# VHH binders against q12xb4, part 7

Target 1, 267 residues: q12xb4
Amino acid sequence: MLDFVGLGLFDEKDISLKGLEKIHNADKVYVEFYTSILMGTDLEKMEMLYKKKITVLSREDVEQHAEDWLVDAKDSNVVFLTGGDTMVSTTHVDLRLRAADMGIKTTLIHGASIASAICGLSGLQNYRFGKSVTIPHPYVSNRGVRVVSQTPYDTIKNNIEAGLHTAVFLDIDKDKGYMTVNQAMEILLEVEGKLGEGVMVDRLAVGIARAGSPSPVVKADYIEALRDYYLGGPLHIVVIPAELHFVEAEALVKLAGAPEGILENID
Short names: E, the ipSAE of ESMFold2; O, the ipSAE of OpenDDE; V2, 0.75 times the mean of E and O plus 0.25 times the DockQ between their complexes.

## First folded at step 1 (VHH)

Design U07 (framework vhh_surovatamig_d1)
Fold by ESMFold2-Fast, scan of step 1:
Structure U07 (fold): chain B 267 residues (1-267), chain A 125 residues (1-125)
Amino acid sequence: as target 1 above (267 residues)
Amino acid sequence: EVQLVESGGGLVQPGGSLRLSCAASGFTFSRYAMSWVRQAPGKGLEWVATISWSGGSTDYVDSVKGRFTISRDNAKKSLYLQMNSLRAEDTAVYYCARESYYDILTGKPYYFDYRGQGTLVTVSS
């Protein structure tokens, strides 16, 4: 038996009671941190609270050599832990398929996901969101050319034209670190400067830092203002609103400090 | 009490070989990915190589690919680094490290919660 358990957003206490019960009944507990990191905890704190030894798996252990540890679930209760919710923004459904091929039963114990947390924090309605997108860090090609992805710009443009908000995930890189809202704003404006379609001009955005922590920051303002706004430490995420219903605009003004002028555009 | 004890360092000529060993105790060794990290005199720590808990996957920094081989013996609770074709630039204190976090995009080590006291490798003519 293999139980997938989502750990939630921030620290070792975000696990559900059902998830904790699965850990207590487990013979072996594995975790991966390459798809999502919980900023408020570490392995020692998790092991102390959960009262179980946890084996950390690399991306290669999960993606290339999964059978090496999945075999444990044939005759034992195995738990596989991930940040957030196990099947959201991961390829872990592939692990369920591989387990099924081995005759192993799997279950899902859900955790809180950043995808839903941003709705509560911003006041934007979840059913009004379109396709999400990730802004990758710009990189330098083997030929020494700076490369910036146009995909986030195109996704935001298409969503806005359809009247849908965009959840914008921010890249994590070993050398460049965790992308900030400020860097994301700069990247979008850089792409706007090249394409000239006016998508990011006078565009409202919502910067969110440390969702699920005791001290989250939520700030709504135009992209140019957010470029220089201090949101503190990671992890950051951005939402680009499209057309706002009145309650959404009120929430952004009252709860996220959006310019009051946005209320003029929704009557 | 977690302990990691390195051995096998020493003086070697360019082009030579050394095998580093690390003896682990105080934790379930077979449950953790392990790494070798190094620090050259006056420089910061540099990750060198990682091996998964099972030994099924390995990864290396580009400068040592093809020259170094990381391996482990879970029964002996030991980690190894076979270093071949050594260069002056490989001169450093080498640390055995227990990996606890992975980088989300690259799968490479992000954080080590324990490391040993280190073993000095000097490559000189």
Scores: ipSAE 0.000, ipTM 0.160, lowest interface PAE 15.9, mean pLDDT 86

Design U08 (framework vhh_surovatamig_d1)
Fold by ESMFold2-Fast, scan of step 1:
Structure U08 (fold): chain B 267 residues (1-267), chain A 124 residues (1-124)
Amino acid sequence: as target 1 above (267 residues)
Amino acid sequence: EVQLVESGGGLVQPGGSLRLSCAASGFTFSSYAMSWVRQAPGKGLEWVATISGSGGRTDYVDSVKGRFTISRDNAKKSLYLQMNSLRAEDTAVYYCAKSRYSGSYWGTEYFDYRGQGTLVTVSS
């Protein structure tokens, strides 16, 4: 048996009671941190609370060498832990299919997802979101040329044209660290400077830091203002709103400090 | 008129340290990413490091990671490069460079201005 358990948003206490029960009954417990990191905890705190040794798996262990550990689930209880909700914004359905090919039964124990948390924190309505996108860290090519992905700009543009909000995930890199809202704003403005289509000009955005923590920050303002706004430590996420319903605009002004001028054209 | 004036270069022994400075004028300094670019004798320009307008993001070429630190003081309109554990390979003229577009990080191909440079020689 292989149980997939979502850990939720922030710390070791975000796990459901069902998830904790699966851990207690497990013969082996694995976790991966490459898709998501819980900033309010660490391996030692998790092991202490859960009363189990946890083995950390790399991306390669999960994506390329999964059979090496999945085989244990044929004759014993194995738990696989992931930040957030296991099958949201991950490729772990592939892991579930590999287990099925080996005759291993799998279950899903859900965790809170950032996809729903951003709706609750911003007041933007879930059914009005379009395709999500991730901003990768820019990199320098072998020839010293800076490379910046155009995909986030294109995705945001397409969503805005369709009247849909965009959830913008921010890259996590072992060397470059956790992308901030400030960096994301700079990257979007950099692409705007190259393309000149006016998509990011005078564009409202919502910066969110530490969703699920005791002290989350939610700040709505124009991209140029958010570029320099202090949101504190990771993890950060951005939402780019499209056309706002009145209740969404009210929420951004009252709860996220958006410019009051956004209310004047909402009718 | 945009002006960038570098200083702080000199002769230093391997393993030593230098701090380069760049004084900027003629543009809204805090609105532009700034870079350090170098040219070693007989070689082309090499991008070294970039810092965002706010100072919230920095990027470095692999050969200087962990040894060099780029920083800025927007109130003083100054850019800095702290160079530690210097190697003979770091010998070059170092240029302060302004990004072409406000709010951007464009690497060497996208600088619209660079200063006169300051020579760094690492030798015993």
Scores: ipSAE 0.000, ipTM 0.095, lowest interface PAE 22.1, mean pLDDT 85

Design U09 (framework vhh_surovatamig_d1; at its last look DockQ between E and O 0.13; V2 from the best seeds 0.00; counts 0 for: pae E 18.4 > 2, placed apart)
Fold by ESMFold2, look of step 2:
Structure U09 (fold): chain B 267 residues (1-267), chain A 125 residues (1-125)
Amino acid sequence: as target 1 above (267 residues)
Amino acid sequence: EVQLVESGGGLVQPGGSLRLSCAASGFTFSTYWMSWVRQAPGKGLEWVATISSSGGSTDYVDSVKGRFTISRDNAKKSLYLQMNSLRAEDTAVYYCARHKYDYVRGSYPTAFDIRGQGTLVTVSS
């Protein structure tokens, strides 16, 4: 059998008791670190707490060569670990479908997801979120031109027009590092300068750092001010709210330090 | 009724080129973000490329950057994928997809509204 177990948000202790039980009963335990990173732990700490050897699978192992390790689940207990919640913001539904085709029973042991954590930390209503987007690090094209993706700007614009908030994930790159809220604000303002559509003008944003840790940072301010606000170490995520309901605006002011003047727009 | 019809696939040698097309109907094509998604035999869906509703923004999976170009013609309700320098690992059925609601940090089979039969691309010597 194949058990998908979510690791939660931050460190090795975020696993559920059910997840830990599955690991203890497993013959083989696999993990992938390419969809999410748990900043408060590493493989050694996980193996020490879980008392089990854990084999790291690459993206290619999971996406292109899954049968090579899925076959083990036909006659043994296999656990597949992912950061956060197993099926949120991943392609891992495909693994369940492939396992089903092979006659392998699967289960899901959920973990806390960043998708719900941003709602709880900010006070923004979960049902008022639209399509999410990732801001990629800018790069230099094969023609020598600096390329900055407009997709995040367009996604935010479309969500705002629909009255929906945007969860904005920030790129992770081995050479360029973990994108910060500050860099994300600068990128959005750069695209605004090119397009001039006013989407980022006087626009509120919420910067969130280290969700799930003992010391998260949640700071709401206008994009121009948030560009210079220190949020500390990674990982960072941004939320761009659309028109705020009264309770959402109160939450941003009282929990995230938003300017009190935003409350005047709902009165 | 929403329809997406893919075409342009075929057999090609490594290093060759193909241009895929997708004809859309039954919805306001110009207001939707579109993607190409592929499925290699016996494997899951893999996101390949995305283009914004206006065509002003594009994004690609790293394995195809510099080789594939997504484009659209909103007047003709058409989505395209120019595929150059093809490799054996590009062998797959290619689908055009209309975006629906979801988060994306990697490829998302459930994030896409796939309605067509796809078009098979085979890269083989």
Scores: ipSAE 0.000, ipTM 0.126, lowest interface PAE 18.4, mean pLDDT 87
Fold by OpenDDE, look of step 2:
Structure U09 (fold): chain B 267 residues (1-267), chain A 125 residues (1-125)
Amino acid sequence: as target 1 above (267 residues)
Amino acid sequence: EVQLVESGGGLVQPGGSLRLSCAASGFTFSTYWMSWVRQAPGKGLEWVATISSSGGSTDYVDSVKGRFTISRDNAKKSLYLQMNSLRAEDTAVYYCARHKYDYVRGSYPTAFDIRGQGTLVTVSS
């Protein structure tokens, strides 16, 4: 049996009691920290609290060699831990499907999700969100060309046109690190410069840092200004609002320090 | 159902040209980076070319640079590989592959989650 367990947002104490129970009953516990990470804890603290040895899986272990450790779940209880809520990442869904193909029964234990946390922190309404997207770290191709994904720009554009907000996840890379709100703004503005469609020009954005921590930061401003705003340590996430309800606008001003001028554009 | 179906393979003489097509269905094609990969007889899977979701970025294995062109039509949910100046060493089953993410990560260039059944390209005199 394979149990997917979400650990929550920030530290080892954010896990649910049911999640902890699954760990206690597990023969083998795995964790991945490349889709998300609990910044308020570490492996040692986790093992101490959960009273179980935890094996860290790399991206390669999960994406290329999943069958090597999934097989353990055929005849024993295996727990797979992730930051946030399980199955938010398509990688997790893929694992579950692979397990199913292998005849392995799976269960889900949910954790606190950044998807709902951003609504709570910003005051934006959850039902007004459209398709989410991830900003990947730019990379240099084998031809020496810097590649910047346009997908985030297009997704945001489409959502805005539909009157929907966009949750913009920021890439986590073992070599390049945790993408910051500042970097995200730079990337979006770079794409704006290339495409020139005007989507990101003076666009309101919300930067959120360390959701679930005792000291989260929520800052709303126009992208050009937000790019220079220091939000502190990771993890970061961005929300790009579309048209705002008056309650949302008020929330962004009062709770996230948005420019008061946004209140003037509310219908 | 997510599906990729390759076509356009066949027998061609050295120096000839072929155009492969891949029809995608069951997912939002326009949000995914796509690649062509190939497997020659007795050899492992080899990456050939990659194209970004928007089509604005492409990359190629060195051995096909200048000869192959990857392209896509998002409206038609189609991926293409124009192969010119074909060589015997290009003989392989060619597969259309979807990247797991909507971008290519430099550290994981071969991270695919689905692949078609392939189309055979034979280059022989």
Scores: ipSAE 0.000, ipTM 0.203, lowest interface PAE 14.7, mean pLDDT 91
Fold by ESMFold2-Fast, scan of step 1:
Structure U09 (fold): chain B 267 residues (1-267), chain A 125 residues (1-125)
Amino acid sequence: as target 1 above (267 residues)
Amino acid sequence: EVQLVESGGGLVQPGGSLRLSCAASGFTFSTYWMSWVRQAPGKGLEWVATISSSGGSTDYVDSVKGRFTISRDNAKKSLYLQMNSLRAEDTAVYYCARHKYDYVRGSYPTAFDIRGQGTLVTVSS
């Protein structure tokens, strides 16, 4: 048996009771950290709380050499841990297909996902979200040219035109670190300066820090103001709202400190 | 040092075909998802196609679906893009790109590591 268990958003206590039960009954427990990071925990804290030895799998172990550890699930109970919810924004469905080819039964124990967390924290309706996008750190190519991706700008523009909010994921780099809301605002304004289409002008945004932690920050303001707003440590994510329903606008003002003037421009 | 070297670009007529290649070195190629991205004259970088580390999963931007095929040879550490039924709108510099992370695989892929000079594809009118 192979049980996929989502760990949730922030620390080792975000696991569901069902997930913890699967770990307690497991013969072997594996985890991967390359798809998602839990800022509030580490391997030692997880092993201490779960009372199980946890083997860390690399991307290579999961994608190229999965059969090497999947064989354990033929004759024993194996748990595979992933941050968030196991099948959201991952390729782990491939592991389920490989297990099925080997005659191994699989189950899914869900974890909280950032996709639902941002809706709860902002008050924006989940059915009104469009395609998500990631803002990469600007970089200098090997040719010496500075590259800034236009794709986030285009995705936000297309969503707004369709009346849909945009979830904006922020880049993680081992050398540049975790992108902040401030850096994301700067990047969007830089692209606006080049394209001149007015998409980011007077545009409301929601900055979210440390979703799922004891001290999350949610701040709604115009992009220019958020550029200079202190949200604290990682991880950060941004939502760019499209047209707001009254309840969404009220939530942003009352719960996220949005300018009261946004209540004048609602449908 | 991570290196990605693109080749195979050139001038082709509308309706023609071209095969792009990318030679990778300095990392374990077989463990990374890879993409082709392009930059048309006067436009930003546009994602074109993605292939999983094993080659078992592929995805394409809508405008090239059915015309382009991404593939890889992990033993040769090479990535390919077979381009058929080329159109004037496909004119661009094409770059081989290594993916940075997996947590947004279901989202529009934008976080790429582009190392090479690219290879120019010009589709004549």
Scores: ipSAE 0.000, ipTM 0.371, lowest interface PAE 10.8, mean pLDDT 86
ESMFold2 (binder alone), look of step 2: mean pLDDT 84; pTM 0.855

Design U10 (framework vhh_surovatamig_d1)
Fold by ESMFold2-Fast, scan of step 1:
Structure U10 (fold): chain B 267 residues (1-267), chain A 125 residues (1-125)
Amino acid sequence: as target 1 above (267 residues)
Amino acid sequence: EVQLVESGGGLVQPGGSLRLSCAASGFTFSSYAMSWVRQAPGKGLEWVATIYSSGGSTDYVDSVKGRFTISRDNAKKSLYLQMNSLRAEDTAVYYCARDYRGTVTWSPYYGMDVRGQGTLVTVSS
């Protein structure tokens, strides 16, 4: 048996009671931290609370060499832990398919996802979101040219034209670290400077830091203002709203400190 | 509820000194590395200095090395920044922040958490 358990947003206590029961009954417990980082915990705290030894798997262990550890689930109970919810914004469905090919039964124990947390924190309606996108860190080519992905700009533009909000995930890099809302705003404005379509000009955005922690920050303001707004430590995420219902606009003003002027344009 | 309250800012002439304070509450202060970050008018946030919770090390941005000294009093749950030889370029709102050092055992990266109101430092004649 292979049980996939989502750990939730922030620390070792975000696990569901069902997830904890799966860990308690497990013969082997694995975790990966390359898709999502739990900023409020560490391996030792997890092992102490869960009362199980946990083996950390690299991206390569999961994506290229999964059969090496999946074989344990043929004759024993194996738990695979991920931050957030296991099948949201991951390729881990591939692990379920590989397990099925090996005759291994799998279950899913869900965890809280940033995808739903941003709706609760901002007050924006989940069913009014379009395609999500990730902003990767810019890099410098061999010819000294700064390369910035245009995909986030295009996705946001297409969503806005369709009246849909955009959830914007922020890249995690070994050397550059966790992308901040400030850096994300700078990147979007840099692409705007190249394309000149006016998509990011005077554009409202919502910066969110540390969803699920005791001290989350949610700040709605124009991109230019958020570029310079302090949200504290990781992890960060951005939402770019499109057309707002009055209740959504009111929520952003009252709960996220958006400029009151946005209420004049909605109702 | 985690709370950080900065104080000690003011107007000072170039070459002068100021001492900033930060009062922390709502968490085990002695378990966290603490940092000072600043934001100059019209600019982004800049990390200034960090002091580790074990009291064994400090780190500074190059522009303030030898001029600024970060310190802490774990019994009083307070963080300090002694600023000497102040320059016009040091003009900014200063914030104290809690670091994530040791939160993720496989990651060496620092994160900063919790922002208060900040304290304004203006260096001008």
Scores: ipSAE 0.000, ipTM 0.108, lowest interface PAE 17.1, mean pLDDT 83

Design U11 (framework vhh_surovatamig_d1)
Fold by ESMFold2-Fast, scan of step 1:
Structure U11 (fold): chain B 267 residues (1-267), chain A 125 residues (1-125)
Amino acid sequence: as target 1 above (267 residues)
Amino acid sequence: EVQLVESGGGLVQPGGSLRLSCAASGFTFSKYAMSWVRQAPGKGLEWVATISGSGGSTDYVDSVKGRFTISRDNAKKSLYLQMNSLRAEDTAVYYCAKTPRYFDWLSYGESFDYRGQGTLVTVSS
């Protein structure tokens, strides 16, 4: 049996009681940190609280060599841990399908997701969100060409045209580190400079740092201002609002320090 | 670790043809779906085509259906893109990419983490 357990947002205590019970009954426990890391904990704190040895799997172990460890679930109870909620903003449904191909039953034990956390922290209404998107780190090809994804710009544009807010996930790279809100703002403005469609001009954004921690930061301002705003340590996420309902605009001003002028841009 | 080397790009007139090749190493090629992605001047990465690990299934972006053909040779660990009836809009740097089973699901850049250095295709008179 293979149980997928979501760890929640920040530390080892965010796990549900059901998740903890699955760990206690497990023969083997695996975790991955490449989709998300819990900044308030580490492997030793998790092992101490959960009272189980935990084996860390790399992206390669999960994506390229999954059968090497999935085979354990044929004759024993295996738990696979992921930050957040197990199937939100991950490709882990692939592991469920590979397990099914091997005759292994899988279950999901949910964890708190950044998708709901951003709504609570910003005051933006969940049902007014459109398609989410991730901003990847720009890279330089082996040929010396700088590559910047246009997909975030296009997704934000399409959502705004539909009157929908955009949740913008920020890339995690082992070498470049955790993308910050300021880096994300610079990337969006770089793409705007190339396309010239005015999507990012005078555009309100919400920067969020350390959701689920004791000290989250939520700051709403125009993209140009957020480019230079210090939100502290990871993990960061961005929301680009579309047209605001009056309660959403008031929440951004009162809870996230948005410019009061946005109160005139409400339905 | 994962290495992908593209070749076959060049300057071609509208209506012409090119065949791109990609040599792969550092992973078990036959177990992974492979994709071609491109980046046009001033635009982001666009997915073009995917082929399953066995070669049994293929998929294409609508703008190239009927014009482009993706294929692979697992014994040689090579991926190919046959491009026919080329248009000015096909001008781009083309990248060979190792694809997880689910394509373009979570992160556009992350889905193309294992891409090569690219090969430039210019369609102009």
Scores: ipSAE 0.000, ipTM 0.250, lowest interface PAE 14.8, mean pLDDT 86

Design U12 (framework vhh_surovatamig_d1)
Fold by ESMFold2-Fast, scan of step 1:
Structure U12 (fold): chain B 267 residues (1-267), chain A 125 residues (1-125)
Amino acid sequence: as target 1 above (267 residues)
Amino acid sequence: EVQLVESGGGLVQPGGSLRLSCAASGFTFSSYWMSWVRQAPGKGLEWVATISSSGGSTDYVDSVKGRFTISRDNAKKSLYLQMNSLRAEDTAVYYCARGKEYSYTFRGYSPFDYRGQGTLVTVSS
């Protein structure tokens, strides 16, 4: 049997009791960190708390050579760990299909996801979110020209027109590391300067750092102000709100320090 | 094939400073995230600091933030750790470690595919 266990947001204690029970009863425990990293822990702390040896799998081990380790789940209990929730923003459903092809039963033990955490931290209603988007790091083309993706700008624009908030994931690059809220704000304003459609002008945004930690930072302000606001270390995420219900605007002002002037636009 | 050679360790008094160096060979140094990890006597391995392949991003374990600085020189194929305000609990063998593959998010969670022989740092009066 193969149990998929989500580890949650930040450290080794974010695992559910059901997930911990699966680990304790496992013959083999695997983890991958290429889709997400838990910033508040390390492998040693996880092994100490979970009382099991954990084998780290690369992207290649998971995506190309999965049968090499899945075979153990035919006659024993295997646990596969991921940050967040296993089937959210991953291709791991492919592992379930491969296991099924091998006659292996699979289960899902859910973990807390950043997709729901941002709603709790900001006070914005989950059912009012539209399509999420990732801002990639700008890159230099083979012709030496700097390229900045327009996709985040277009996705945010379309969501706002539909009255929907946008969850904006921030890219991770081998050379540039973790994108910050500050860098994301600069990128959106750069695209605005080129297109001139006014989408990002006087636009409210919410910067979030270290969701799930004991002291996350949540700051709502206009994009230009957030460009210069210090949020500390990774991981960062952005939300661009559309039209706000009264309770959402109150939450941003009282809990995230948004300008009080946003309350005038609800009435 | 891959070689990582640490130097710069030694005996230092509490509050003192040391600079560790790591000379890399046998691979394209500029393509890899690099880390410093340490092992105190009778303890397990602890990740200390990471630097991206370009040097543009760094990360540290909380206990050394503000005291230690990781840096690199890709032209010289060298990694450095500047250690200031040293404490008795910093006593450990320090290892230079290469991230597995071309890791975008490496901070010591992933197993290192190579580390050096280590250099001993002793902080005592």
Scores: ipSAE 0.000, ipTM 0.135, lowest interface PAE 15.7, mean pLDDT 85

Design U13 (framework vhh_surovatamig_d1)
Fold by ESMFold2-Fast, scan of step 1:
Structure U13 (fold): chain B 267 residues (1-267), chain A 125 residues (1-125)
Amino acid sequence: as target 1 above (267 residues)
Amino acid sequence: EVQLVESGGGLVQPGGSLRLSCAASGFTFSSYAMSWVRQAPGKGLEWVATISYSGGSTDYVDSVKGRFTISRDNAKKSLYLQMNSLRAEDTAVYYCAREVRTYYSGWKTYEFDYRGQGTLVTVSS
């Protein structure tokens, strides 16, 4: 048996009671931190609260050498922990399929997801979100040319044209660290400066820091203003709103400090 | 007319430091990402470092990471490269370069449309 358990957003206490029960009944407990990092905890705090030894798996252990540890789930209870919710913004469904090929039964114990957290924190309705996108760190091509992905700009443009909000995930690089809202605003404006299509000009955005923590920051303002706004430590995420219903606009003004001018020209 | 004028090059001993400057004119400097590129004797152009239009993000070729720092002053329309712990392999003509406004489907590829006259950096004992 292999149980996938979502740990939630921020610290070791965000786990559900069902998830904790699975850990207590497990013969082996594994965790990965490469898809999602819980900023309010560490391995020692988790082991202390859960009263269980936890083995950390690398991306290679999960994606390339999973059979090495999945074999234990044939004859014992194995728990696999992830930040957030187990199958949201991960490729772990592949791990479930590999387990099935080995005759191993799997279950999912859900955790709180960033996908619902951004809706709750911003006041934007989840059914009005379009395709999400990640802004990658710029890189240098084999030809020595600096490359900045145009995909985030295009995805935001397409969503806006369809009247849909965009959840914008910010890439994590082992060498460059956690991308900030400020850096994300810079990248979008850099692409805008080169394309000149006006998509990011006077565009409202919502910067969110430390969702699920005791001190989250939610700030709505135009991209140019957010470029220089202090949101503190990681993890950061951005939402680019499209057309706003009145309640959404009111929530951004009252709860996220958006300019009151956004209340003009809406229902 | 776009003009980029580099200065600050010279002869320096290995392990030494130099600061290069680039004065820009003829365009809205604050609207463009800027780069430093170099050409060693008998070699092709090599990209060294890039800075976003506001200065909020920077990127470097691996061989200079931790040694070089790119910066800009938009009010003065100037670009800088602080070079520390210089090595003989850093000997090159250094050019200030403006990124071109082009794109390709799916991935944005930035090229350089204007370069200055260059400033020679010689690292030798």
Scores: ipSAE 0.000, ipTM 0.152, lowest interface PAE 17.8, mean pLDDT 84

